# VH-VL binders against q9umr5: the designs that were tried, part 88

Target 1, 268 residues: q9umr5
Amino acid sequence: SYKPVIVVHGLFDSSYSFRHLLEYINETHPGTVVTVLDLFDGRESLRPLWEQVQGFREAVVPIMAKAPQGVHLICYSQGGLVCRALLSVMDDHNVDSFISLSSPQMGQYGDTDYLKWLFPTSMRSNLYRICYSPWGQEFSICNYWHDPHHDDLYLNASSFLALINGERDHPNATVWRKNFLRVGHLVLIGGPDDGVITPWQSSFFGFYDANETVLEMEEQLVYLRDSFGLKTLLARGAIVRCPMAGISHTAWHSNRTLYETCIEPWLS
Below, E stands for the ipSAE of ESMFold2; O stands for the ipSAE of OpenDDE; V2 stands for 0.75 times the mean of E and O plus 0.25 times the DockQ between their complexes.

## First folded at step 5 (VH-VL)

Design e14 (framework fv_nofazinlimab)
Fold by ESMFold2-Fast, scan of step 5:
Structure e14 (fold): chain C 268 residues (1-268), chain A 123 residues (1-123), chain B 112 residues (1-112)
Amino acid sequence: as target 1 above (268 residues)
Amino acid sequence: QVQLVQSGAEVKKPGSSVKVSCKASGGTFSDYAISWVRQAPGQGLEYLGYIIPIFGTANYNEKFKGRVTITADKSTSTAYMELSSLRSEDTAVYYCARVDYGDYESYEAFDIWGQGTMVTVSS
Amino acid sequence: DVVMTQSPLSLPVTLGQPASISCRSSQSLVYSDGNTYLNWFQQRPGQSPRRLIYKVSNRDSGVPDRFSGSGSGTDFTLKISRVEAEDVGVYYCMQGTHWPYTFGQGTKLEIK
């Protein structure tokens, strides 16, 4: 009766992080088949995002084939970018609700303790030197590093995010847009107390301009040009925005109020 | 200057494994990636893979996936390349080389190499 | 995988004369950032490879100015304006644009 749910985890994460989410789904939608994909766990989450997209694609194909009525995706943090690419590269996906759980949809530009742990000798202002090299693009966090002070380098060097956002031309862009537009609902979740995703509005397709002023989705060139279908989806009534304060980055998948407010309504 | 110093020559039997070390000195180990390249006697260079020590992530040439494992120990500034299921055609000099992440404008790839480690696979 | 083809494979040269080595790639080496990641290495007998050139034409520190690199897209050249005795060895081109990274088969430079 309920459509199957596929869960894609984030950076340095694994299926274990979603135990509470699975309990909530079981309570409100008993009998739902939930598959938390156990690929690219832990340190393997640092592998290039296109490699992750290929692996997750192979895993979701049989799940989608078994569910002709459709499936739902819940994609956390970095996993939301994997799911963005899946929806674009798959000519035959049957995704109803794509639930993006605090994912940096326009990229990341954060000077946090987490970034300091990953890059102890760098600051957000100089990370572009590593990320926009060919070697930097071999690890996932650099695939969505978006330095607003070096936007030309981001546009030219990003092998992933700039391409899936249609910010840089790609031969497959028209097909990717057509595929993405087949999604039933794009549910965007995030909030100001996340503490990792910077700016937090990246989860809603907002981002910094060159002065680090956040511009919302409707002011972004990718939206205005409708590069991959955001404007079309919004006009269709298919975009849901669900911001919530008071939730830290590692708590999105274990907060009951968040689940009831932002996730539960979209699990048919 | 940064120097890369490799472990000594090895003679191994077919079917065994070899683990070659590459110790870095001078400079921060986190500032660069370590690549592994091999050269069979009288032949050209072949790329095996790399490790980014700051993340602990490694990537391998598809030809060697399943047989090669590259690791790093940040506390000793040492990278390791382990090759399993050795065959006679694995006889080669194995080199480590650094890839400095560098500035976007001044990319410095493979600017410093280890001295090489001869691995001989014989019965 | 990107195939790197060098020509000639054997290059006998007279001391003081110029030498040139060609390198062709099976596909464009222009990376998404607009840079071309083509490198040239020298390997003297019994020694480790030494990088001479990176990003087509940039000479490494300490490499004599008689070495120069040029090219674009799929066709690249390494030139030595005046060959010296210490230049004897094998020269390799390498691409760092496409995974996995690949080398040319090598050009052996010999004094005749």
Scores: ipSAE 0.013, ipTM 0.501, lowest interface PAE 8.3, mean pLDDT 88

Design g10 (framework fv_modakafusp)
Fold by OpenDDE, second read of step 6:
Structure g10 (fold): chain C 268 residues (1-268), chain A 122 residues (1-122), chain B 107 residues (1-107)
Amino acid sequence: as target 1 above (268 residues)
Amino acid sequence: EVQLVQSGAEVKKPGATVKISCKVSGYTFTDYAMNWVQQAPGKGLEWMGWVDPRSGETIYAEKFQGRVTITADTSTDTAYMELSSLRSEDTAVYYCATGLSEYKYGYTPDYWGQGTTVTVSS
Amino acid sequence: DIQMTQSPSSLSASVGDRVTITCKASQDISNYLNWYQQKPGKAPKLLIYKASNLETGVPSRFSGSGSGTDFTFTISSLQPEDIATYYCQQYYNLPLTFGGGTKVEIK
């Protein structure tokens, strides 16, 4: 039998967004138990990510307990960060494949429709004034806002991304790294035509330097420091990169070709 | 029992290329990156780079960039280090090794080959 | 690259003596530091990882301390079998780099 699949949605999403994915999994892996977690849907997805992590943890624990052989995680957009944090705090998770589906794993720094909706009067270059405040960090988007021009503010004020990345020292960094490293495979999916994740390379742990030049994963301090285990995962062949062009952000979970190429191979 | 067995000593002329092997047994070869370390006679240790046996991906130290090629053959559980344009200063013992990190790559203990002596002389 | 400055380069002590070796990093490396022991004609052996953690099977007379830029390796009571060269090694950033080594001899 196939391992259960747990799906975590993104910002302003719900379980309904994954109806095509469910169809594809059912067709290609009949009998697979797929659970799309319907938590923090819609506007509730704006709640602090640590709160979301706790909620999703409570939901996945019983699923994992019933699947001693392991489970797969498919985590879309913001959900990818939730899942990464989840795997960092869980010392007993049994995730075989962690599929990060177009997630801003290294953060977000771009003017997107999501940002315009939430902060219609704010420019990308000025969002740090909001996001790196105590009240700003009460919003999920600010939890992974990564302003390359205000790194000090990011490091000091980011209550989520900087911590799970191990960019800011904290007492649990070593343990979280160990926990995250329990994952069998980290499957990173994204592409240049996403239109939301900015830069799109963030889905592969690439990100801007101070000059807004995109550097790849291997050039990032989090990798070089192995602060949460990327270097170790790569070293043991546990990281899979699956870039694909021609896919918009809202289509990653519904594209058949993407599914067959980047997702299906890691469902067992 | 884990063993990293390296190929025998090599004597090369300047400008030549040397390729040494490191055969792994006792653990799954593809689970961990394989490092190569250089040690000149009476000198310290110098990291050259590593290979991910599963993906074939490599990272090299800048000092050796362009001259070193690290590969892995998963069919024989053997890692290779090839060093070209040899110079007298390349005379050294070369080690293959796992680990060298907080969490040893793949959560394995620190394993080392016995070393391979390469002598470069005209 | 991160430079690791190890001192002293060599030392001679008596059996039972306390031996201290220091390693200084050119930048803050947190606690991402290993200590290796290398005996003549042998491959290095890990003794201490993450600055202060004793590797499995290593005698308790070996210890490490420090964080940031300054690190210390200690043999509380030097034994004849401890004759070796010791190296610190950082894994904070690539490339991985080693200290220059400390040769420990018995008087």
Scores: ipSAE 0.000, ipTM 0.464, lowest interface PAE 14.0, mean pLDDT 92
Fold by ESMFold2-Fast, scan of step 5:
Parts: structure tokens; sequence; C-alpha cells
Structure g10 (fold): chain C 268 residues (1-268), chain A 122 residues (1-122), chain B 107 residues (1-107)
């Protein structure tokens, strides 16, 4: 039998968004128990990411306990950051494949419709004023806002991303690294036509330098210091990169070719 | 000075097993993965697999899976590549290679051994 | 596996000529591409890493460019000592894969 699959949705999302993904899994791996978590749906997805991590943690514990052979995580967009934190804070997770669907793993720095809807008069250049305040850090989107022109403010004010990336010290960093390294495979998916995740290479742990030139994962201090285990995972051969062009942000969970190429091989 | 020194040429019969060594010096053996690459006469380079000397973990290319065994002996700073059930098409030069620049491009091979010629003939 | 298609398989040029070799990946590999030079009877030597970065001690006439799926290697002014076979190699995912090689000869 196949290991159970747990699905964590993204910003302004719900379980209905994954109906095609569930159909694909059922076709290729019949009998797989797939649980799409119905927490922090819609506007509740704006709640602080640490609050979401706590809620999702409580939901995944019984699922993992019932599956001694292990589970797979499929985590979409913002949900990929929730799953990053889950893997770090859980001393006893049994996750085999962590499949990250177009998630801003190094953060977000871009003008998107979501930002304009939430902050209509702001530009990406000005969002640091809101996001790097205590008030702004009460919104999930600001928890992974990473302004490359104000990296000092990001490092000091980010209550979530800078901590889980090990870019700022935390008392639990050593334990979080140990826990994260228990994962079997880190499968990174994203692409240039996503249109929301900026830079799109954030899904692969790449990000802007101060000149907005993208530096890839292996050039990041996070990787070079092995802050939460990326260098160790790469040395094990446990990191899989699966970029695909032609896929918009809302289509990652409903594209059959993407599923067959990037997801299906990792669902033992 | 960094050196990757491979064992000498081998002549083997079909069905035999060959074991090639790669002894390193001038860097910390356990800090860097060791790759093995095959090059048939007049042909291109083909990656066979790698070993992490610190953990002993290995990854093999599908073409060689089941026939290749890569190991590391940390007491002698030596990596080994063993290829079994030899066929005439295994006649090739075999290279060990390691990437020592952790800050430039990960563990890609920037230092190579001199190569070991293996000839499979009856 | 990521397939690397390299062209041409061989070329002949005169000393001082500009030589161009191309390499195409079967999927986006960003700029995780190396270029190697291999002279007869010798191990490959890294010339270019991360698609466009010149390795220490390598002459400035060698350069690389490209990202995603399409990559180019250039020798701006071919010298006699540049006679060799050149290989591209991706390191975006395991297994590591090489292009088929381009043999550069002087006419």
Amino acid sequence: as target 1 above (268 residues)
Amino acid sequence: EVQLVQSGAEVKKPGATVKISCKVSGYTFTDYAMNWVQQAPGKGLEWMGWVDPRSGETIYAEKFQGRVTITADTSTDTAYMELSSLRSEDTAVYYCATGLSEYKYGYTPDYWGQGTTVTVSS
Amino acid sequence: DIQMTQSPSSLSASVGDRVTITCKASQDISNYLNWYQQKPGKAPKLLIYKASNLETGVPSRFSGSGSGTDFTFTISSLQPEDIATYYCQQYYNLPLTFGGGTKVEIK
C-alpha cells in the first residue's frame, strides 16, 4: 500500500482547489489515503504563520500516528512555508516526501494582485514599512515578505521566515535543524510563468541580492552555513528540483503533466 | 597540494569484477563527496555515482545500478569503485572526481584523478 | 534524467577564430552548468562553472553564457593549445549528466 498524503493549501485557498490532484493520485496510486486539511481557509489564511503552524500541527499528529510507514506532504504556495516549519518544530514527524508546490521558500518581493487587494496603495518598494512592523507581522503574507533592499529590517523584524531559515538566531535552531533533516526527500516545484511568486526561483531557495540579481540556493548564506540542513540534504541526494514553464500560480495542483513529472514519482 | 591518485590499468575477462581505488591527499577526505565517471574509448563522459565519505551514503546512476558499488575508507582516505559482471562495453577509462569549492557551485567535480584504464577482453 | 544535447559534435577552425559551442538541457536547469576541456589522454579540466563564471587560472578568451535550457561556450580567439574536446555538464539534479562533447581541431 501507499503512504498517506497530507495536503496543505495556500493563500485564500480551500480543499476544493485540490480535486484534480486527488483524481491524479487516485489514478496512479489507487488506495492512497489523501487528507486535504480544512484549516485556515479563505481569509483565515491571512492569520500569522506561527498560528497556522500550531493549528496544522494539531491536525497532522493523529494522521502521522496512524501511518508508522510514513507520510508524504504536498504543500502549495504559502502552505509550503507552513510545512517547512512543521518539519522543524515536530520532534517526531515521519515525513518521507515533502513536495513544495511553488512556495516562496526564501520569501516574496513582488507586486501581485493579492498585495494590491490587501494593500491597494502600496508598492513592493514601500511594503517593508508595513510588513516589518509588529502590526504587519500579524499577517501571514508579511511573515515571508523579504525586501532585498532592507535586509537589515527583514532580519530584525521577520517573526517567521528569517527564523525558520536560520537567518536570525533562535534558541531552538539546533533542534529544528535535526527535525527537518529527518525528511526523506525535499521536492521543489516552481516555474517562470507562475506570475505570483517573485522571484519564482524563491521556490528553489534562490533569491534577489541587493541589486535584484537572483542568486541560487548554493550561493545563499543559509545553504553555505547549513542553517537548517539544505547542504546536508543536497549531499544525501535528497533535494529534487522540478521546474516547469507554462504553469500559472493557480494551476500547479491541476496540471496533469506537472503531476506526472514532478509529484507522482515521489508518492511511494 | 591536492592529489587524487588512481590505481593502475586493469585487464579483465568478461564476467569478472574490477575494483579501482582513488587515494586522496591535500584536503579533508570526509568533507567532500567523491564521484566516479566512465569514458568509453572515443566516447563522452558518463556519471556512475557518488559516495559521501562521512556518512557512507551512495547514489548510483540507473545504467549502473545493481552492478556498481562505491565505497570510502576513511582510515586510508581512499574511495573505491567496484564494477561486477564485466562486459566488453565496460572497456573504458574510469575517473574519480570531487568538488572542493563549497562556495562556488556545490559539490560539482573540479578536481579529477588521472584515470584508470580497464580493458575487458577474453 | 536531464538530457544534455551538445552541438556541433566536431568543428575545425583557424588560429585566431571565434569558436562557439552550444548545449541544450531537456528541462530548465537555471545556470547550474559547467564547461570542461579534455585534452587527449588527460582528465577533464573545469573551465566555466555556474554557466558564466571563469575558473581560476583559465584564460579570459574562454567564456560561457545562457540560462534555463540554452547555453553557449565561446573561445574568442582560438589558440593551438585549445585543441581538445569540450563538454557541458549539468549539476541541477542527480544523476549528473554531460553533453556528448565537441571536438575542436585546427584546419
Scores: ipSAE 0.446, ipTM 0.773, lowest interface PAE 3.1, mean pLDDT 90

Design g11 (framework fv_modakafusp; at its last look DockQ between E and O 0.04; V2 from the best seeds 0.00; counts 0 for: pae E 7.8 > 2, placed apart)
Fold by OpenDDE, look of step 7:
Structure g11 (fold): chain C 268 residues (1-268), chain A 122 residues (1-122), chain B 107 residues (1-107)
Amino acid sequence: as target 1 above (268 residues)
Amino acid sequence: EVQLVQSGAEVKKPGATVKISCKVSGYTFTDYAMNWVQQAPGKGLEWMGWVDPRSGETIYAEKFQGRVTITADTSTDTAYMELSSLRSEDTAVYYCATGLSEYWYGYTPDYWGQGTTVTVSS
Amino acid sequence: DIQMTQSPSSLSASVGDRVTITCKASQDISNYLNWYQQKPGKAPKLLIYKASNLETGVPSRFSGSGSGTDFTFTISSLQPEDIATYYCQQYYNLPLTFGGGTKVEIK
């Protein structure tokens, strides 16, 4: 039998967004128990990410308990960050494949429709004024806002991304790293035509430097310092990078070719 | 006490360039975007653009694109608005202002300069 | 651009009268709307922010309401010092845009 699959949605999503993915999984892996977690849907996905992590944790614990052989996680967009944090705080998770589906794993620094919705007249260059304030951090989007021009503010004010990245010292950094390293495989999916994740390399832990030059994962301090285990995972062959062009952000979970190429191989 | 003090009145010929200053005191200059607003005689208010004093980045209204340059000097807490290729229709009072948007720490205070009259005539 | 249509362009009322000004946006701007008062020869002054919030120090006779595309500014009891031109202004999207203004006079 196939291991259960748990799906975590993205910003403003619902379980309905994953109807094609469910169909693909059922076709290629008949009998797979797939659970799309119906938590923090729609506007509720704007709630602080730590709150979401706690909610999702409560939902996945029973599923994991019933699957002693392990489970797979498919986490889309913002959900990918939720899942990474989830795996960091859970010392007893049994996740085999963690599939990060077009997630801003290294943060977001771009103007998007989502951003425009929340902050209609704000530019990304000014968003630090909002996101790195106490009230700004009450919104999920701000929890992984990563302004490369205001690194000091990011490091000091980010209540989520800076912590799970181990970029800011905290008492749980060592334990979180240990927990995250329990994952069998980290599958990173994204692409240049995403249009939302900015830069798109964030899905692969790439990100802007102070000159907005995109650096690769291996050039990031979090990797070099192995602050949450990326270097260790790469060394043991546990990181899979699956870039794909021609896919918009809202199509990652619905594209058949993407599924067959980047997702399906890790569901066995 | 917060003060936005603009430079004095200007008289220019068509085709000339004018540069108006707005000196800030009483609050942290880099905390809020600085807007510039045009008001022709007896007419309404028109937003020209703004500058982020911290980053120097600007956004301009399309009407003024190519002719307006807004800058900020953090060393002197002074914002500038430069308008080139002046026309008679550019005759107006120009204001520097904050508060036209609330997207700075959830609140942007309402501060205005006293206005600068620019007259464009042959 | 978001067009703001303000009505009326001018009005005359007596001291103590209720004055109402409307502003219509060409699209949904939620509640991202300011109301300004401008007296002759002076810079505009913010009275209402985010459609219905009274700015600090502003008399309670001033109020604002509305959301989406239709907004209303009200002076519950017009005072002599309220002679001015009033403007609505949206900050939902760039460029920031103002209404045409309403000149308020006293009979």
Scores: ipSAE 0.022, ipTM 0.541, lowest interface PAE 6.2, mean pLDDT 92
Fold by ESMFold2-Fast, scan of step 5:
Structure g11 (fold): chain C 268 residues (1-268), chain A 122 residues (1-122), chain B 107 residues (1-107)
Amino acid sequence: as target 1 above (268 residues)
Amino acid sequence: EVQLVQSGAEVKKPGATVKISCKVSGYTFTDYAMNWVQQAPGKGLEWMGWVDPRSGETIYAEKFQGRVTITADTSTDTAYMELSSLRSEDTAVYYCATGLSEYWYGYTPDYWGQGTTVTVSS
Amino acid sequence: DIQMTQSPSSLSASVGDRVTITCKASQDISNYLNWYQQKPGKAPKLLIYKASNLETGVPSRFSGSGSGTDFTFTISSLQPEDIATYYCQQYYNLPLTFGGGTKVEIK
């Protein structure tokens, strides 16, 4: 009946945080097979994102193979970036809805408790010195650190996000774009009260310019150049934006109204 | 100059099908979505759907899904809107419209056809 | 679908008056809002895009403001040629949706 759902968690997170989401899915789509992936939990979520992509890829292959009608992805926070890369590197994925829950799709530029815990003496204005080093790129959070005041360093040093977004050239870019474009729907969720994702519009492919003025997705070079297919998906009617105020970062997967409004309609 | 020229007025019986054309000039037809908008007499504007002329892919508003077919002919730079199973409430002016911004692909129509009046009478 | 609620449905004002029309979205649409002018028997004409940006060739007496869910359209000094119906339109998500329109007439 209903397509299986695969859930990918975020930074310092685990599968156990999705109990409410599973309850909501069971209520509205009884019989749905939901798999919450138990990989890179807790501190292991700090591993380089490409390593996480490889591990999650191996876990999703058998699930997709057993569901010829397709699957849905629900990917939370940092997990949304893992799912972005999965959709690009898998030349045989059968994902219908890719639901991104408050994921920093254009990167992160903000002080968070996670950053202060990991780099306690660094302000966001100085974190570029650490993150854009080879050592810093061994941590997942630095893989999507996007300092708008040092964009040249971001473009040259980012080993993950700049490549996945097509902001820096890569030999596989054409294949990654072709693969990503197989997705049925790209559902973007986020909101101004998240408190962690900075700017919150990063969840909708918006981001800071050099003056920290947010430019929306359609004003980004990645969109204008159609680097991985955003413009093509938008033209196809495949991008859905679902912002909601009043939701903090750790509540996206446990708010019933959010689920009914933004997630439920995309689970077939 | 940019022009969208629509076909002439139609009078149809209930149950019939109408097909309206919108011929474009002055820009690259395949680069921009073509929207279709319905306006019943004395009423507001209602989006029916659009076509991407490059791919042929279409998106329809739920109200018209199943009765409307929007197509594009790249050999003649002409978009079409076909509405079947006509009812009296389909009496309206129909507009084609396109937006030529690279930022807001089809979402901000700034060029409109002159409109085509369709009258459905018993 | 995103619902656009526009008010008032109609208004009458004198030449030189400041006219304000409001538009409310059923959800946050950032600044993805257009304003159109439609004169009787004519196609709509884009006046304002991205909530507050004046289209080329449109008189400066027209302006727009707002973000999120609440938007306003203003004619600072109404002229006789401004008699028309005005519509807001969101383009944050498909389907594109319009407000119900505001008919502006001179007293």
Scores: ipSAE 0.701, ipTM 0.874, lowest interface PAE 1.8, mean pLDDT 92
Fold by ESMFold2, look of step 7:
Structure g11 (fold): chain C 268 residues (1-268), chain A 122 residues (1-122), chain B 107 residues (1-107)
Amino acid sequence: as target 1 above (268 residues)
Amino acid sequence: EVQLVQSGAEVKKPGATVKISCKVSGYTFTDYAMNWVQQAPGKGLEWMGWVDPRSGETIYAEKFQGRVTITADTSTDTAYMELSSLRSEDTAVYYCATGLSEYWYGYTPDYWGQGTTVTVSS
Amino acid sequence: DIQMTQSPSSLSASVGDRVTITCKASQDISNYLNWYQQKPGKAPKLLIYKASNLETGVPSRFSGSGSGTDFTFTISSLQPEDIATYYCQQYYNLPLTFGGGTKVEIK
């Protein structure tokens, strides 16, 4: 028998978007209980990420309680940040595989259709004025906006990403790290042809330096200081990196080859 | 120590233009917006607008739109506010201000210049 | 624009009295409200941020409360040096807007 799988969707998304992923799981792991959480759909996915984390926490608690041997998380795009926060805030989670499917784990510094819709006259170089404001932080995409040219503003204004990354002091940092480290495997999925996640290496905890040169996970301060447990997880052999070229942002959960290569092996 | 030092008092005729400087020290000028605030004698505080020193982008309050120009010179760490077509009701103290002690890109001004008195009389 | 209505416009109190000033926003501003003290000829001084947080170095007799649209500023025991005009200011949206001010005088 297979562990239950919980799916957390991305920005402007819904449970229907995962119909192909569900089909693949049913074919390769018949009998697996898969729950696609039907919360914060569509425009509701723009609500502050901490509100989403609270709502998703309430939904996953009973599922985890009924599966004492563990569950798996498949978390797409923005949903991967929700899931990482869940792993930090839940002292009772029993997640074996956390599968991060093209998620902006180190943040976003690029234009998207959603940003153009929300802030049509802004460009990535000046969006910090909006995102690092009280009004801007009420939108989820601003909760993980990471402008490498305004590090002081990011560290001061980020109500979500800087906290779950341990980049800013807070009273729960030690407990959140301990909770996150209880995950069995961290599976990082993404690729250069995503077209939305910017830099695409954010899905692997890579990110820009001040010159917009991408530094890999092992070169990031959050890794070097082990601020939330990445260095510890890597040393345990618990981090799996599964990059794949040729997949656009909306196709990660509907590509059979990606599923077979990067997801299927971790759905024990 | 954070300091915002403004240029000295001005006396102007109606229809003239005034340009006030605000030189900063003790923080990175380009990281935070610089606000300008008007206070007429015996009246309250009124936000005029701000500039992003890094990009030069500005936002102005509707009351001052078309008469105010706010700029930043990053080579001297100095912000400027220019108010044209002066009227007698523009007689006021003018402050530059920025927010450094908390989040939000200058949205919560907690460091203020000493103020510059502008008197408009014929 | 978010309108800030501050009451009263002035008040007189004795040293040691409890002083209360209110501020009402024309829309929900959550807790994004500051309180300033301004003495004649001086720049405003930030006392309270985020509706209730005391700025560093500000005496504990000053306090703030409220959220949404209704906010209160309190001086628990008025001192002679507290004679000033007090302003609320929202920083939820641009333009930044201030209340009309409350002059506090000793009677």
Scores: ipSAE 0.017, ipTM 0.583, lowest interface PAE 7.8, mean pLDDT 90
OpenDDE, second read of step 6: ipSAE 0.007; ipTM 0.478
ESMFold2 (binder alone), look of step 7: mean pLDDT 92; pTM 0.942

